# Designs tried in a protein design chat: VH-VL binders against Protein FAM13B (FAM13B). Part 5

Target 1, 190 residues: Protein FAM13B (FAM13B), of Homo sapiens (Human) (q9nyf5r23to212)
Amino acid sequence: IPLDELQQGGHPDNEVPFIVRHVVDYIEEHGGLEQQGLFQVNGNAETVEWLRQRYDSGEEVDLVKEADVPSAISLLRFFLQELPEPVIPGSLHIHLMQLSQDYNNEDEFGRKLRFLLQQLPPVNYSLLKFLCRFLANVASHHEEIWSANSLAAVFGPDVFHIYTDVEDMKEQEIVSRIMAGLLENYYEFF

## First folded at step 5 (VH-VL; framework fv_roledumab)

Design t61 (from p1 with light chain L96F)
Fold by ESMFold2-Fast, scan of step 5:
Structure t61 (fold): chain C 190 residues (1-190), chain A 123 residues (1-123), chain B 107 residues (1-107)
Amino acid sequence: as target 1 above (190 residues)
Amino acid sequence: QVQLVESGGGVVQPGRSLRLSCTASGFTFSSYGMHWVRQAPAKGLEWVATIWYDGSNKQYADSVKGRFTFSRDNSQDTLYLQLNSLRPEDTAVYYCARDQYEDWFSPYYFDYWGQGTMVTVSS
Amino acid sequence: AIRMTQSPSSFSASTGDRVTITCRASQGISSYVAWYQQKSGKAPKFLIYAASTLQSGVPSRFSGSGSGTDFTLTINSLQSEDFATYYCQQYYSYPFTFGQGTRVEIT
């Protein structure tokens, strides 16, 4: 289901898709974020698929009773992976890939990145802002375990739909740089 | 010689619509981002909207978002600004202006301006 | 939105005077400031970008300075052609914003 359809519903205060808000709230309030490797460990595949089907059916899900934190993280990541168009659309990727070639100056890089983010459709911008706030908060409160760089490496591919092997090292490096910058300088970009 | 010429201004009642045009000459129009800037009588300059070189990205001031639509026709070297649901506070001279850089994704400052076209919204 | 505040709003000057106009941003904008001159009944004319770089063809009596939040436009030895309203503009982030203008009047 496309991102703009998921945010339809007539409620004026819908900022992000329900599943994203619900999963992030659960992770923040009930997650064991002190554990190293938490965001790199896949949840139970059967549990994740079962939860996905229930959200797709419009059923009420009680994550406290029915899930665990690794499965909730996997559900969030799979939601991002399964969007028909990534949070940062492919049409922006060529411009983003050129930033590392054209601009080594951090001020100019940041300025142009800000303008690219302002191009995002409102629903994509809101989702990116919400996700980066969540991840920045994790990095801030659990910096001994999770840095902006490590979280960017985990979530960058999901946000961009750029899944890297050896041949795509340059794209992965740029994606990680952009995501880490958004987490480290959240209030400069949002 | 770079030239920008606006047209389409006039006097209309609140709630009505106008379409402004800006014709460009003397440069490769399709390589430049473009802007609309307005100035109310005896007031300062207010940025209204920006459009990228290919029309793929458009940005609007909050005061006009949802009411004004910016577009361009690169084959005709022409900009359009559709003004809908006009309000008395939209009364202003409207200028089109060229973005300084041939930048594919980021605007800069406004190096050439047209002479403006007057929009008056009154009952 | 980034607010741009100019001072003074207006003042009278004579030919040959050194004129300074200030512009303050409500937050840091590095050097992303442009200056424009507008004569009565005319469109604005571009003067300066990146706070201090003169556009080709602009007389050297015009100069700009500043970075961060405080910026200045200086006209050294004012000429009769320079009586106009001057605007600063930030192009650091959307929405682009202008100062309210400073009118330089003939004495």
Scores: ipSAE 0.073, ipTM 0.641, lowest interface PAE 6.6, mean pLDDT 83

Design t62 (from p1 with light chain S31N)
Fold by ESMFold2-Fast, scan of step 5:
Structure t62 (fold): chain C 190 residues (1-190), chain A 123 residues (1-123), chain B 107 residues (1-107)
Amino acid sequence: as target 1 above (190 residues)
Amino acid sequence: QVQLVESGGGVVQPGRSLRLSCTASGFTFSSYGMHWVRQAPAKGLEWVATIWYDGSNKQYADSVKGRFTFSRDNSQDTLYLQLNSLRPEDTAVYYCARDQYEDWFSPYYFDYWGQGTMVTVSS
Amino acid sequence: AIRMTQSPSSFSASTGDRVTITCRASQGISNYVAWYQQKSGKAPKFLIYAASTLQSGVPSRFSGSGSGTDFTLTINSLQSEDFATYYCQQYYSYPLTFGQGTRVEIT
């Protein structure tokens, strides 16, 4: 289901898809973020798929009763991975890839990244902003367990739809740098 | 050397349309982002729209979003600005302007400007 | 949106005068400011970028300075061809915005 269809009838309270807001709220309110490696631990695949289908059909889901934190994290990542077009659309990928290689100056890198982000459709921008705020908050409050770099390495590929293989290693490095920059300097970009 | 020549301006009634053109010469047009900037009579400069070097990304001022469409034909070194649903407050001289070459995918400053074409919207 | 405010809006000057025009951004924009000169009935002419870097061919009497929020354009010894309106522009973020302009008039 395309992201713009999921966010139909947008008003300020519905800036991001319900599933994303609901999952993030569950994770933040019920703890578990202190556990090292949690974002890299797979949830129960059957549970994740079942929850995804229920959200897709508009059914009521009570994550407190029906899920656990690893499954909720896996659900969030699976949602991002299964979008028909990634949060950062392919039309921006070549420019973002070039940006990381061409500019070593932090000011120029940040300025150009900001302009590229402003090319995002409003629904993609809102989703990216929401995700980066959540992850930056995790890094800021749990810095001994989570760093911007480690969170960027986990979520970057999901946001860009990067495949994990030897030929894509440089793309993963670039994506991680971009995501880490967004998390470390959240207020400069959003 | 570097030249930008606008055309297509004129006098139209509110609600009508105009198409502005800007022909570029003296540089590799396909390597540059381009802009439209307008200036109402006796007023200051207002950025209208930006288009990337390949036409893939466009940005518009909120005042014209949904009414104006920016496009380019790199094979003919020409820019187009389609003005729809024109309002009296759109009355202005419209300039096309060239972005800096160094970073063709993001806006900078406007190093070369056309002479402008006047659009007057009146009843 | 980043608001660019110029001061003064207009003033009178004589040839040989040192002229300073100020431009203030509503938020920090580092050095991402350009300056333009516009003579009556003509298109703007690019003068300065990156707050202080003079465009090739622009007379050395023109200079720019500033960073963050406060910027200035200075003409050290005003010439007759310098009577014009001057605009600052930020290129830090969309929407691109200009100051309202400062008109330099003959005394």
Scores: ipSAE 0.066, ipTM 0.638, lowest interface PAE 5.5, mean pLDDT 83

Design t63 (from p1 with light chain S93T)
Fold by ESMFold2-Fast, scan of step 5:
Structure t63 (fold): chain C 190 residues (1-190), chain A 123 residues (1-123), chain B 107 residues (1-107)
Amino acid sequence: as target 1 above (190 residues)
Amino acid sequence: QVQLVESGGGVVQPGRSLRLSCTASGFTFSSYGMHWVRQAPAKGLEWVATIWYDGSNKQYADSVKGRFTFSRDNSQDTLYLQLNSLRPEDTAVYYCARDQYEDWFSPYYFDYWGQGTMVTVSS
Amino acid sequence: AIRMTQSPSSFSASTGDRVTITCRASQGISSYVAWYQQKSGKAPKFLIYAASTLQSGVPSRFSGSGSGTDFTLTINSLQSEDFATYYCQQYYTYPLTFGQGTRVEIT
């Protein structure tokens, strides 16, 4: 289901898909940020798919009662992975990859990255902004366990639809640099 | 020698349309982003729109969004700005300008400008 | 949107004067400021980029300085060909914005 079809009924610039908001609220409001094992354990794949199907059909889901933190995080990551087009579309992909390779000056890198982010469709921009806010918040609460770099390594592939095997190792490093930059300097980019 | 020559300006009634063009010479047109900048009589400069080197990405000032469309023909070294639903407030000299950037996705500053073409919207 | 405010809006000067024009951004823009000169009835001419770097061919009497929010264009020993309107422009982010202009008039 394309991202623009999932974001129904809300203002495009101010709302994100319900599933994303639910996972973030579940983690932030119900103590998930203080869990030492955050992101370390995958949820049950059948349970995650079942929850996803319920969201897709418009059913009410109570993550507090029906999920655990690993399953909620896996649900979010699976949602991102299963989008027909990634949060950062392929049309901007090549420019972002080139930016990371060509620029060593962090000020110039950041400026050009800001211009590229402004090219995102409103729905994609809102989702990326919301996700990066969540991940920056995670880094601030779990700094000894989860840095911007480690979170970028986990979520970068999901946001860009990059495979994390040996074949894509260089692209993985570039994607991680971009995502880490967004998390480290959230208020400069969003 | 870099040259930019605008044409297509004129006098029109509110609600009408005009198509502006800008012909480029003296550089590899397809390698540069381009801009339109306007200036109302006795007023300052206002950025109108940007187009990437290949036409794949365009940015517009809020005041013209939905009414103006920017395009380019790299085979003819020509820019076009389609002005629709013109308002008296759109009265200005319209300049095309070349983006001075090493990369096409982020604008810089305007290193070469055309002479401008006058658009007058009057009842 | 980043607002660029120039001061003064206009002033009169004589040849030989040292002229200073100020440009203030409504938020931090590092050094991403360009300056342009526009003579009556003509297209703008590019002078300076990155707040302080002169375009090739621009006389050395022109200089720029500043970073963050406050920027200055200085003309050391004004010449007759320098009577014009000067504009600052930020290229930190979209939308691209110009100052309102400063007119330098002959006394």
Scores: ipSAE 0.059, ipTM 0.657, lowest interface PAE 7.1, mean pLDDT 83

Design t64 (from p1 with light chain Y32W)
Fold by ESMFold2-Fast, scan of step 5:
Structure t64 (fold): chain C 190 residues (1-190), chain A 123 residues (1-123), chain B 107 residues (1-107)
Amino acid sequence: as target 1 above (190 residues)
Amino acid sequence: QVQLVESGGGVVQPGRSLRLSCTASGFTFSSYGMHWVRQAPAKGLEWVATIWYDGSNKQYADSVKGRFTFSRDNSQDTLYLQLNSLRPEDTAVYYCARDQYEDWFSPYYFDYWGQGTMVTVSS
Amino acid sequence: AIRMTQSPSSFSASTGDRVTITCRASQGISSWVAWYQQKSGKAPKFLIYAASTLQSGVPSRFSGSGSGTDFTLTINSLQSEDFATYYCQQYYSYPLTFGQGTRVEIT
């Protein structure tokens, strides 16, 4: 289901899809973020798919009783991966890749990145802002375990729909740099 | 020698349409982002719209969004601004302006401006 | 939107005076400010970018300074051709915004 259609049936005060907000709230309030490498651990595939189906059906889900943190993280990542168009659309990818290659000055890089982000559709911008706020908070409060760079490496490919393979290694590094920048300088970009 | 020449302004009644043109010369037009900026009589400058070097991306001021359409013809070195559903508050001199750098995806400041074309919307 | 506020809105000066025009952004915009001069009946002329970098061909009596939220344009010895309206512009983010202008009038 495209991102703009997911917002059509949402609650009147929703800025992002319900599943994203609900999963993030669960992770922040009831999850254990103390385990090193938690964001890199796979959840139970059957549990993730079952939860996804329930959210898609509009059913009430109690993640505290019915899920675990790795499965919640996997559900969030699966949601991002299965969007028909990535959170950061392919139409911006060429410019983001060129920005990373051509501009080494941090102030100019940040200014140009901000203008590119303002090209995002409102629903994509809101979702990206929400995700980066969550990840920046994780990096800020658990810097001994998770850095902006490590979180960017995990979530960057999901946000851009980049596949990890030999052909995409350079692109993955650029995506990670951009994502880490958004997390490290959240208030500059959002 | 960089030159920008606007045309197409005039006097129209509210609700009518006008098409403004800006002809560029003296530089590689297809390499530059371009802008429209307007100025109401005895008022300040107001950014109206930006268009990327290839026309693939456009940005508009909220006050004109949905009514004005910015386009370019790189083969003719010409910009167009289609003004629809004109309102009295759209009365202004309209300038086309060149972005300072050959930089398509982020705006800068405006190093060359046309002389402007006057649009008057009155009953 | 980033609001750009100039101070004063207008003032009178004499040739030879040192004049300063202030521009304040409603939020931090680093150094991403340009300045323009507009004479009556003419298009604006580009003067300064990146808050302090003077455009080639602009007289050295013009200078700019500032960062963050507060910026100034200074004319060290006002000449007769400098009586004009001056505008600041931010290019930090969309929408692009200008200050309301400062008119420098002959006393």
Scores: ipSAE 0.295, ipTM 0.709, lowest interface PAE 3.8, mean pLDDT 84

